# Ledger of designs, part 230: VHH binders against Flagellar brake protein YcgR (ycgR)

Target 1, 263 residues: Flagellar brake protein YcgR (ycgR), of Thauera aminoaromatica (c4kar8)
Amino acid sequence: MAELSTPSPASPAPLDGGRGDELEKFTLRGARQILQLLQDLITHRGLITAHTGGGHSFMTAVLKVDEERGRVVLDPSPDPQANRRALAAPRLTCVTQLDGIRIQFPLVGLGEGQDKGRPALFAPLPAEMLRLQRREFYRLQVPLAHELSCLLKAEDLARKPVEVSARVIDIGAGGVAVVVPTGAAEFVIGGTLPACRLALPDGEPIELDLEVRNLNRQTQRNGTEQLRVGLRFAALPRAADTRIQRYIFKTERALNAKARGGL
Key: E = the ipSAE of ESMFold2; O = the ipSAE of OpenDDE; V2 = 0.75 times the mean of E and O plus 0.25 times the DockQ between their complexes.

## First folded at step 21 (VHH)

Design QC9 (from MC4 with Y105H; framework vhh_7n9e_1; at its last look DockQ between E and O 0.30; V2 from the best seeds 0.00; counts 0 for: pae E 2.3 > 2)
Fold by OpenDDE, look of step 21:
Structure QC9 (fold): chain B 263 residues (1-263), chain A 119 residues (1-119)
Amino acid sequence: as target 1 above (263 residues)
Amino acid sequence: DVQLVESGGGLVQAGGSLRLSCAASGFTFSSYAMYWGRQAPGKGREWVSGISSGGGSTAYASSVKGRFTISRDNAKNTLYLQMNNLKPEDTALYYCAKQDYEWGHFQYWGQGTQVTVSS
């Protein structure tokens, strides 16, 4: 009976600090906010993956926040080598999740010591904490066999209204990603596309307002450039939300069944 | 190297107006959406406005909508922000940002221009 070693949940890789200002919206710099978030981590006993660089990490937890000394107390690794790496690292990148929200923060100036007679790691309070409310809306990759499309109402370079039929490549409760030909329309992050139409297989298109959240240029294997547009549902009626959720659930189930050899 | 140089900031009374400029170099300006952001003292950077590469689409934060107007001159490689009816809460360092189509977000490259609105 070969014990199927359950693949260890892939330690969430630190978000490469994409210098993008979008991260700034999610970056807490206020001392009070940082303290509160750290306290929340303590309260929830959140496990933290501490990355020491070079592909090495260890599991830790915030044990205590010492406001008087301006430091955070971490649980050391049971592995002495991991602790040595942590202490030698110029920066520790801590990654965790709280209530489905990814939290990332750097610790600099790590030291070892004792807290109440127990070995502990100490670091100054982080100067910033990234709280990525990735509405990890589970984004379903739309199967190629499913021709989900979204009719985008946008403007062209001449500010003329244009309708662009865009293929939906992924869908979640919070929005869709679509691909359009480069130059098909003008997009800007924060822009609203009103009265768009999302076509689902189960019935009439859903009319909805979309907000542009991301713009990526992608070069296809054939050398053709496409624009991937990340769109948020600005206002989704309850009925539409239900339909979208149903589609996602049904599709996921079908994909899983196929993966299990059932189809 | 990408360079964004903001200008036009200054001290203005509440209800006054300013026009910010951002001179862009080191990239094909006309091919990129551009943005304004700002950072008030003790606060994080916030998005203010955006304009598509050709200027056909614009967006504004709710806090500035109806008061600010973003525009661009692609022939001059310059981004503008007309700010009208300025309020004390508009006091901030204003930054110009370039769209990053690889990462999908926008990046600030400039030093910013200070806008101070007095009560």
Scores: ipSAE 0.857, ipTM 0.957, lowest interface PAE 0.5, mean pLDDT 88
Fold by ESMFold2, look of step 21:
Structure QC9 (fold): chain B 263 residues (1-263), chain A 119 residues (1-119)
Amino acid sequence: as target 1 above (263 residues)
Amino acid sequence: DVQLVESGGGLVQAGGSLRLSCAASGFTFSSYAMYWGRQAPGKGREWVSGISSGGGSTAYASSVKGRFTISRDNAKNTLYLQMNNLKPEDTALYYCAKQDYEWGHFQYWGQGTQVTVSS
């Protein structure tokens, strides 16, 4: 209270993680691999959370890679205070996802300047990037034609029960992400939703308990707001787990065959 | 310009109670879920409790469930944590955090208020 120190970033917890033997197989250190991954982020317009320390962060994107000068160019924040914190930070920890795979990398030596007359931030290329491509981190993007939905049993503003039919947008071994209209129900990270029902294309709905792990608001092009709710399976029966795994496996094979142009 | 200022900490005997407050400014408080976290000396940060933007949903860590109550007053831009039946294990720096709906996680950024439970 007497000293104004900001707390360390607490979420996500592995932002300042040291090197460990479990993460080494997911760590990219080759220049070609790093450049390719950065270019993939540019191509897919990946949104990046840049952590400056003390619990502060801002949203950014990699605008380009300047190979001649060995640096990356980032989008500055519209908030001048966020930019000042970023420039003062000894390290910028960048966290994002690419096609459901978590990406993390450090940037040091951040500076400001211009790129084609526009304000920009830049730093030397990272010496390493973490790409967590494991089954427990992988999320299948659900094809719209499959019409996967999950009936959520939640509460409204008056703390009264409501049921919300939510479209499933991705699914993995440990959970699902769904979208709901803004205001359809009240959600909070750590909240539990018992006896929800996941509807797969074949068979009866699966009854499962869910825990809210993340909440994201997305504005559609018409200005309407949707809420993306990340949900973890809390107590998944083995029969339900096997059925979910089979769905993921079959769908992944079908998507891979379609991508190769097979008929 | 987001500002979160915690208060209400102090020294209390085991079994006692404290009420923490978090004054919020620089954003539309009623539009965001809010959280309490804590950090004990020499330990990592721990999520404690959360409350939805309208107050319709609450959640608690198992270590505090039944003893702590989170609440909010959207007219006063204030978040609260009522802590009852305090234990020495609850000794920590307590801070509030705002939901980050852009990235789907919460952020810790109060200065914190110290809670010390003796005996």
Scores: ipSAE 0.444, ipTM 0.833, lowest interface PAE 2.3, mean pLDDT 81
ESMFold2 (binder alone), look of step 21: mean pLDDT 85; pTM 0.860

Design QD10 (from ND1 with T31M; framework vhh_7pa5_2; at its last look DockQ between E and O 0.59; V2 from the best seeds 0.70)
Fold by ESMFold2, look of step 21:
Structure QD10 (fold): chain B 263 residues (1-263), chain A 121 residues (1-121)
Amino acid sequence: as target 1 above (263 residues)
Amino acid sequence: QVQLVESGGGMVQPGGSLRLSCAASGFTFRMYAMSWVRRAPGKGPEWVSYISPLGGSTDYADSVKGRFTISRDNAKNTLYLQMNSLKPEDTALYYCARDIDLWDSGKFDIWGQGTQVTVSS
């Protein structure tokens, strides 16, 4: 049995599992809401990227909702290897978009079979479906030339206050990711950093509270160690949100203009 | 302009083979289930075969099962019907049809002009 090459990954990728708390308000759990959203996908012929894990995915569609049996009918892949991976996976993470709204849902218990002699993949109705606008899931990769920074009010190893100027590497509606030298401060998942300052190009820095969501140690090419810190905005004021969205919009426009004009 | 154009019909002896093609344009082909439908002289339409939008599921009328094979190439926006072991009762005008339903075939909103298949000595 030879190991087959990984098929090209289908976009878009599932949202990060570590952002579950911030996504809860966009999660549908009502049976009638779920049925209606699945029916909307059928009516609009939504194409779905089904992620099977290990960087593998395949394209599918919801062909029918069988309410009497409590299941969805999915279009199998013409690639038998994709179908085998899907059936072996403990769950599928299905991602699609409908009229500018991102939709993501898990399917567990996938099986193969026939409906009136017609082969298909079947799964029980999902227990939840995520529905959110692009603004709620998008993260802009901050260009190096912008040198965006965030002043973190943290603690050192001795639990003494320390201020760390961290470079912002990505930014979205719900938070930022920053990098700091290893050992600059101690960070704890779930810990709150009050009164941090995010420096945007337009006006005074934004004072905001941040919550540590993830930590990832990284080694640079020259061997130096740095820490990537994922930070969630706690209770972001509307004015601050507006400034962040404006920065993202302007930066996207500038990046797109360069791509069209010279890349 | 939404259009389906069939081709590949002709005269063939019993036991012979033909391959029909259907070129789709003016709509996003991969988003639709597709069917072949035929109409014999003096008779009404008869559903022949179904294929799902991404091509993973197919179905056939009992009269053609085992002899006909439906397929699609979504990169070329083309539907096919391979017809083997043809019989005189397969003589008909064959239509490519766009299915309104993604799964339960039977209602079509667009079809082409048809291509004639004639099976006779």
Scores: ipSAE 0.615, ipTM 0.851, lowest interface PAE 1.4, mean pLDDT 87
Fold by OpenDDE, look of step 21:
Structure QD10 (fold): chain B 263 residues (1-263), chain A 121 residues (1-121)
Amino acid sequence: as target 1 above (263 residues)
Amino acid sequence: QVQLVESGGGMVQPGGSLRLSCAASGFTFRMYAMSWVRRAPGKGPEWVSYISPLGGSTDYADSVKGRFTISRDNAKNTLYLQMNSLKPEDTALYYCARDIDLWDSGKFDIWGQGTQVTVSS
């Protein structure tokens, strides 16, 4: 009876060096941003899976952020063995979700102690926090109250340059869907629209190149035909990506809060 | 509906023991710090004990320290207070309360109806 050695779950392959650059855009390193995100975790009471290595993890939560001391206060495990492992680990990998966004951050220098007589785990503030928006699938439906627009640099049927102001209906890390009047311009799947301008609420429009990925004709209830254009961000500058991500995050948070009956 | 329901109170002799339970419903119990608060006749509310969301951190009033043990079963959405070496001074209505803050105790947004504990010879 050959004991089928259940293959040890493959250690997540070191993120190949090329993926590092992609992750960088989702990595927060600013002290204020980190503090805000930690505070958000507290506010939303986010439970954290803390990985100690060797396939071990325990559940914790950020109980408090001590800005004065530059440390986080974590909820110890009710399992003393888990705490021992955590304290022995050179690094904790903390994983959580906030509003559907995966958050990952390292903690180094974990210690046990007391605050006001209460036992807790303490760690210095993380140097970085990763916000992983699964790029591929999540598109934020832009609220109607939000006037996101994209100025498209396109061509008409005569190949004359035209500018089309398009309403953004959904936005993700990888692109936008917009609606334009039928016949406003000719769009070709795979075609690039250079030097377009995406208007976000938080500042000046973002100039970017867009690739046409999808075209769908839609008839509105009123009988008006519209063209839905799916557009991919081409060569998006880091600063622009950050702004887009911030907008998405903020909007999602607000929508979720509203859905939860939160003011 | 968010609700806390205490049970396990009763009459006991000095030196006796009781175990209080608090059943939580209508919210994600494991996401909240919880406390026990008591009110003795003619006195104001007194904080008794605190437990963190995952139960790894506990705190006690000096008056009950070493005698009372707070615990929780998040799978059962239940908070407990084991009370040993009970004294007449422990006579009170005991409330389960949900802490507003995860760490700073003393503010509560939800209370149960309470369970009466009477310690008398």
Scores: ipSAE 0.874, ipTM 0.951, lowest interface PAE 0.5, mean pLDDT 89
ESMFold2 (binder alone), look of step 21: mean pLDDT 85; pTM 0.860

Design QD11 (from ND1 with A33P; framework vhh_7pa5_2; at its last look DockQ between E and O 0.53; V2 from the best seeds 0.71)
Fold by ESMFold2, look of step 21:
Order: C-alpha cells, then sequence, then structure tokens
Structure QD11 (fold): chain B 263 residues (1-263), chain A 121 residues (1-121)
C-alpha cells in the first residue's frame, strides 16, 4: 500500500553492436538537454557503471554538475586500482538506467582533484548522451520452440541470387539477429537485402528490407563455423512494426508467466 | 521502515580509541551519502564527517582531521567511524545521518538515536 522508493536498476553493459549512426536519432547533443539529463541522474541517485576498457569497470555516480566550470563531479572508487585505471583510460563509457530509460555517455579528460578540499573525480561535461527507452534497446531472445526464421534474399560469391533460411536468435524494434552457416551467402556490412521474409508464428510472413549491420564468426566446439548476422529493418511499415511489437509483448508475457509458475 | 541504529560508544580515557557503527535498513544504503554528526552537552549539532555513496570520497571537520576515519560497507549496509587520539572535547552524542545532497553536506533527512561517547580522566 505504501509507496516505496524504487532503487535504480543495476547498470547494464555497454551496447556491443551497431554503428553510432543507427543510434544518432537517440543522441542528445544540446547543452541544456545534457545538463537536464545529468541533473535527473543526480535527483534519482542513479548508479553508473564506468567502463575503463580491457573488460574493467567500476561503480560511480554523478554527485554534482558544476556548470560554471563545465564539469561533472564523480564518486571515486574506494579501490585505488580502479581509480588508477580510470585516470589512465583515454575515455570512460558510462552506462546507467532510470526507470527503464537506458543512458550511456562518454567522459574524456578525467582528472583527480578536489572541490573545496573534498576529493573527487572530474571530467568536462559530455558532448553527447544516448537516451533510449526500453523499446529502443530491448532485444527478445527468441525461444527455439517458436521456430522463427527469416528468409534472406542474398547473393553467393558469383553474384547469383541465393535464398537462405536463417534462424532468428533475437528480435527488437529495430532489427533481428540471425545465424547462418558460414559460406551460405556473401554478406557485406552496409549491404541491403531487399524483400526478405520474416516468419512470425501468427499470420503471413512479413516482407521487409534488411540492412547488414554486423557480422560475427562463431566457432562451435566441433569446429563448425556459423555466422551471426545483425540486420536492421529498413523503412519498416507501421503494420509490420505493430506485428513485431505484439509478438515481443506476447512472448515476453508468456515467458514471465512460465517463470513464475515454476516456483 | 527507514532506520539508522548507532552503536560502539562508551567511556574512554584521553588518547583512547573507539569505533562507532551505524546499521542502516529500509532504504538503498549505497545510493546515499552518509555523515556523522555530534552533539556535545548543551551545544547544537556539529557535523563531523562525510562519505560519498560508493565510499570513494571522504571529508572531515577540521577538529577531527587526522584522528577520525569514516568508512562504509555497502554490502553490510553499515557506516563506521574510527576515532583515535580522543580528547575530552570529543565527548558527545554521535548520530549517523543520511545526507540527501550527494555532494554538499548539511541536508539530513533521517537520523539515528545516537551513541554516547565520553572522554574523561
Amino acid sequence: as target 1 above (263 residues)
Amino acid sequence: QVQLVESGGGMVQPGGSLRLSCAASGFTFRTYPMSWVRRAPGKGPEWVSYISPLGGSTDYADSVKGRFTISRDNAKNTLYLQMNSLKPEDTALYYCARDIDLWDSGKFDIWGQGTQVTVSS
């Protein structure tokens, strides 16, 4: 009955995939927008994971925005090694979430110093901040039982048309990731695959154009290679978007109900 | 229910040491800066020390610098004050306080009941 303060969610890892251009529409660059978002982090006591490179990170928080000096004040780590790594890093990648909104921003020029005798880490205000709602970053891991596939209309080495039925391993508002055997087709980052067909469990396949965004070679234990292909939806019609979102919602709700019923 | 419970006070001779503890419950301890505040007999509250939410920044009143050390264990939701080289003027009721301003001290919304420290010969 009583309203309890909801703590900030655990800070997620940085976004691993995609080029910065696909995220540009979610990037804040205006000084007032950046200051307001930093102030929101302070107000909500957002905990931040600061990534220093090499797989290392530490927890921090924005304690204050010093507008007059154009800098943020960060909580240093109580671990001196974490502070040394942070100060040596060419940049920090800061990741946090506020009420389902993912926030990610770089800090460069990190220094150690004091504000009125009190030690802290300082950095100039970030020049940009990513702000993504859950819909904009969430990727459903597709259950194998759904047999989701995407028919890719691609080309082989001889530039001949080839159709590849690829298993969909995750799906979100902006695209899918699929797996194919290595050598099934030639994929080029930035290339467009027109008139592909995404098979959802309900209704007819969705015809859509896909853009190749990333390729990851994966070697299985037996030496067999497969290719993970990250694909962006190009110019997705609203009706197709609605069907995809309904699939994601229904599947996530069903998975959550099964997890609760397992207790 | 939000609670702060201090312990570890007592009577010591000048030059002695004490370690104060403050157990926190009912809130997300690691997202708040914490302070120790003391009240000597017949006096108003005096800020003693500050520690940042994750423990990386500390600050002290001039009267206790070099003698007192604030620390926190966020896994145990506990704040500490190690007090060394105690003087009679350190005699006070010591409070654990939750600071709502992440950086600038002095805006405390929750207090403990206090633990008495007495330094006398």
Scores: ipSAE 0.658, ipTM 0.873, lowest interface PAE 1.1, mean pLDDT 87
Fold by OpenDDE, look of step 21:
Structure QD11 (fold): chain B 263 residues (1-263), chain A 121 residues (1-121)
Amino acid sequence: as target 1 above (263 residues)
Amino acid sequence: QVQLVESGGGMVQPGGSLRLSCAASGFTFRTYPMSWVRRAPGKGPEWVSYISPLGGSTDYADSVKGRFTISRDNAKNTLYLQMNSLKPEDTALYYCARDIDLWDSGKFDIWGQGTQVTVSS
């Protein structure tokens, strides 16, 4: 009777070092940003799945952020065993979703106690919080009320440098779609547009290189032809990426709040 | 429509027990802390008990501590108050209330109609 050695659940492969760099851009490390995100979780009453390891998890919530003490107050599980596991764990992996965005953050140094006589779990503020936007597929449709523009440095048919002010119609972590008048410039798929300027509402335009990925001619209802240009961010500085992500996040939240009747 | 509906009240003798229920509807119940509040005849409202959204944290007024137990079933959208060793001074209209703040109690935005509890010989 050959004891079928149940294959030990494959330790999740170490996130390949290359994926680490990609995650870094979605990682918040600033104290203010972390506090704000935690407060947002409270405001939106976000439920959190806290993973304690070994395949165990329990549901919790951030009940309060204690800035003075530098700690979060968590809702204990009604299951005492879950709490014991949590307290024994060297690290909690907290996972939640806010407005369709996955949020993940570690908590270390979990303890139990009381605040105002109420039992709670306490942990120091997380050192980092990850906002995972599924980069690959999510593009925020820019509200018409928002005037996002991109100054494209392109060439005309005669290969003369031209600057085209393009309206941004959608934006994601990987790029933008813009609309330009037909004939404003010649775009080549795979071509790079260097030193373009993306205008965001929160400050100075971002200078960036753009790669043309898609071209679609669109006829408007009024009969006017426009060219939709899909552009990839060819090289995006970290600071720029952060600003773009912040814009997307903020705008998405606002849209969702409006859709929910909260605004 | 957001609604809380209390039930389970009645008349009981001193030392008796009652279990109150509060059915919640129209909102995501599991994300809100809940409280019981009571109003005795001729008195103002008195906070009785608090329970956190997931039910892991509870709190009680000193007047009911050790006698009352608050609980919740989030799957059933129901809040409970087990009341043991009832005293005449527990006679009141008992309200289920939704807490506004997740942790700091005392502010409520939704109330039920209440259920009458009468403790008398």
Scores: ipSAE 0.876, ipTM 0.952, lowest interface PAE 0.5, mean pLDDT 89
ESMFold2 (binder alone), look of step 21: mean pLDDT 85; pTM 0.856

Design QD12 (from ND1 with T28K; framework vhh_7pa5_2; at its last look DockQ between E and O 0.46; V2 from the best seeds 0.70)
Fold by ESMFold2, look of step 21:
Structure QD12 (fold): chain B 263 residues (1-263), chain A 121 residues (1-121)
Amino acid sequence: as target 1 above (263 residues)
Amino acid sequence: QVQLVESGGGMVQPGGSLRLSCAASGFKFRTYAMSWVRRAPGKGPEWVSYISPLGGSTDYADSVKGRFTISRDNAKNTLYLQMNSLKPEDTALYYCARDIDLWDSGKFDIWGQGTQVTVSS
């Protein structure tokens, strides 16, 4: 008999705007690359969440790329209010995912009209498209047993050099988060920590420059105060990136095997 | 197994109404544009109406504009054609068709069995 509808997955949110500079290397700006990626969305019938601001979004799809006129054709919503919000928005942030690849792009200058009598929404081709694989946005929670650490070369309150051994709590392709005791050093958002050393199990520590991106005070269950420091890798060499990705892959595989065996 | 099953046909007098349904199964219905196509006795297929995957855009052959309304319910995987002010010229076997293209309709890869609509006095 009639099958009840399954719930749709939650609408994916756009990536944080404050990460724009770290995402630049995954941003496509070539016209040919953009046309090919849009065509891939059409070919694979990718559904798109279009964010109009204020927490509102609607489902759409790229129906056609009109290369000669330099525009995309989008499926309007059957909900007129969603269409009105889209047309009033200064920018749509479009988010979709095909087979584990996240795709995000802005559309500016959205208009309504017709193509051969068929109503649609139209926009100029996007000037940029973000294309990310899972490894490019994933952060591994580091198991306590691994005791991963990062030696930070920082300054204390008196601007005297100090070395702080910080426990790494998560790690991804773009950076790490670490914890230190409150007061161990003075950290400034935007500040650079040169010549830090990230210790991975598979060889010598990696020397790298880190940039402080965020700071959060935390109180642990035993009452002790600590500081969570979000750190971005400044210019990560390919060899270092490969070692980090290998660590993430091996650790994730081992954790998954333990979960299956532990039932 | 991909299937399209039409229903709702029958005999009506001129000026009458019918509502056709098309139940889709075996594929992700909401990612496809859909059309109604009809075949009158002794004639080739005639495209009748189009609806976009999410239902925001519709289109009609000139012969049915203002009388027919296409719609879809993606939660129920069902396509509809509301036919009003029926004429003897609308007599045909009506098919639900899955469009290969999302926008420039005209090639269909899957058809239903069809449902007969007969308009006569």
Scores: ipSAE 0.687, ipTM 0.882, lowest interface PAE 1.0, mean pLDDT 86
Fold by OpenDDE, look of step 21:
Structure QD12 (fold): chain B 263 residues (1-263), chain A 121 residues (1-121)
Amino acid sequence: as target 1 above (263 residues)
Amino acid sequence: QVQLVESGGGMVQPGGSLRLSCAASGFKFRTYAMSWVRRAPGKGPEWVSYISPLGGSTDYADSVKGRFTISRDNAKNTLYLQMNSLKPEDTALYYCARDIDLWDSGKFDIWGQGTQVTVSS
């Protein structure tokens, strides 16, 4: 019985820097956000693949964030050669995953040293951290406990402007799915709904344009017909995207924590 | 169930060597810092050694420095303590412990049952 060595999950390759503009919306640059994310990595004991270049990488972890000194403490490799490569590298590309979200960040100025007599690698805090939510495929199912709503500016059958308050059932980086009463408005696939308002728990509603991408009629168990509308964010300001991403991240973490019995 | 099981203890003469093992189960072993702690008869617990999750960082109590080596095999979910040049004062029950913190060691949330090490002529 050949023990099928489950292929070690291929260390996620660093994202090629070429898609710079598209990645900017997923890039954290705020000091507080960076610190929080690093702390989250510690809390969740996230292992990091650190790429040193030339196809080489080693596993590490953030052991500590030293805010006072503005540095991260990394777990050295048990392989001295890996550490030498790391120290020689002008930049480390760190890749990890937290709750299904890929996190990538650079570290520059890596050095070796000791803290309290313990050997460690040290680097200044990253200037940026990339949180990549695979936009295309991941939609967070909005918990029933969360009342996300979207005020849709649509038209009725008579092309009269109507406002429909829709419950958000799922949300992703690219859009939302909402449910509306059947007949509340006429939706056309490919049509744009301008100046809609997405209500998130963390503040004022986000005004945004939505494109209708999908329409599905659903009959509820109680016999009530509802229309599920898939909506794409047509133009999302950076600030709005950040808020949406933050919500998704926070909610996903909470759900995962609950699923793990941590809450 | 989270569990640590120590083994490898025994009786040895002064100057002898022992290798302790700790088998971990029920948690992602490679993501935790681990420590060895010992309790000598009539004494409180004494921290002995620390190892980081990936094993790149180690630390030792002054009393064992240069004589003991902590290591881990994350593939086997096993922690080790190689003890050389054993002294009578090393006589203790040795515990494997999971560190709560990854770096600031001293607090533990999981302990094994311990393995007895006796150094006597």
Scores: ipSAE 0.879, ipTM 0.954, lowest interface PAE 0.5, mean pLDDT 89
ESMFold2 (binder alone), look of step 21: mean pLDDT 85; pTM 0.858

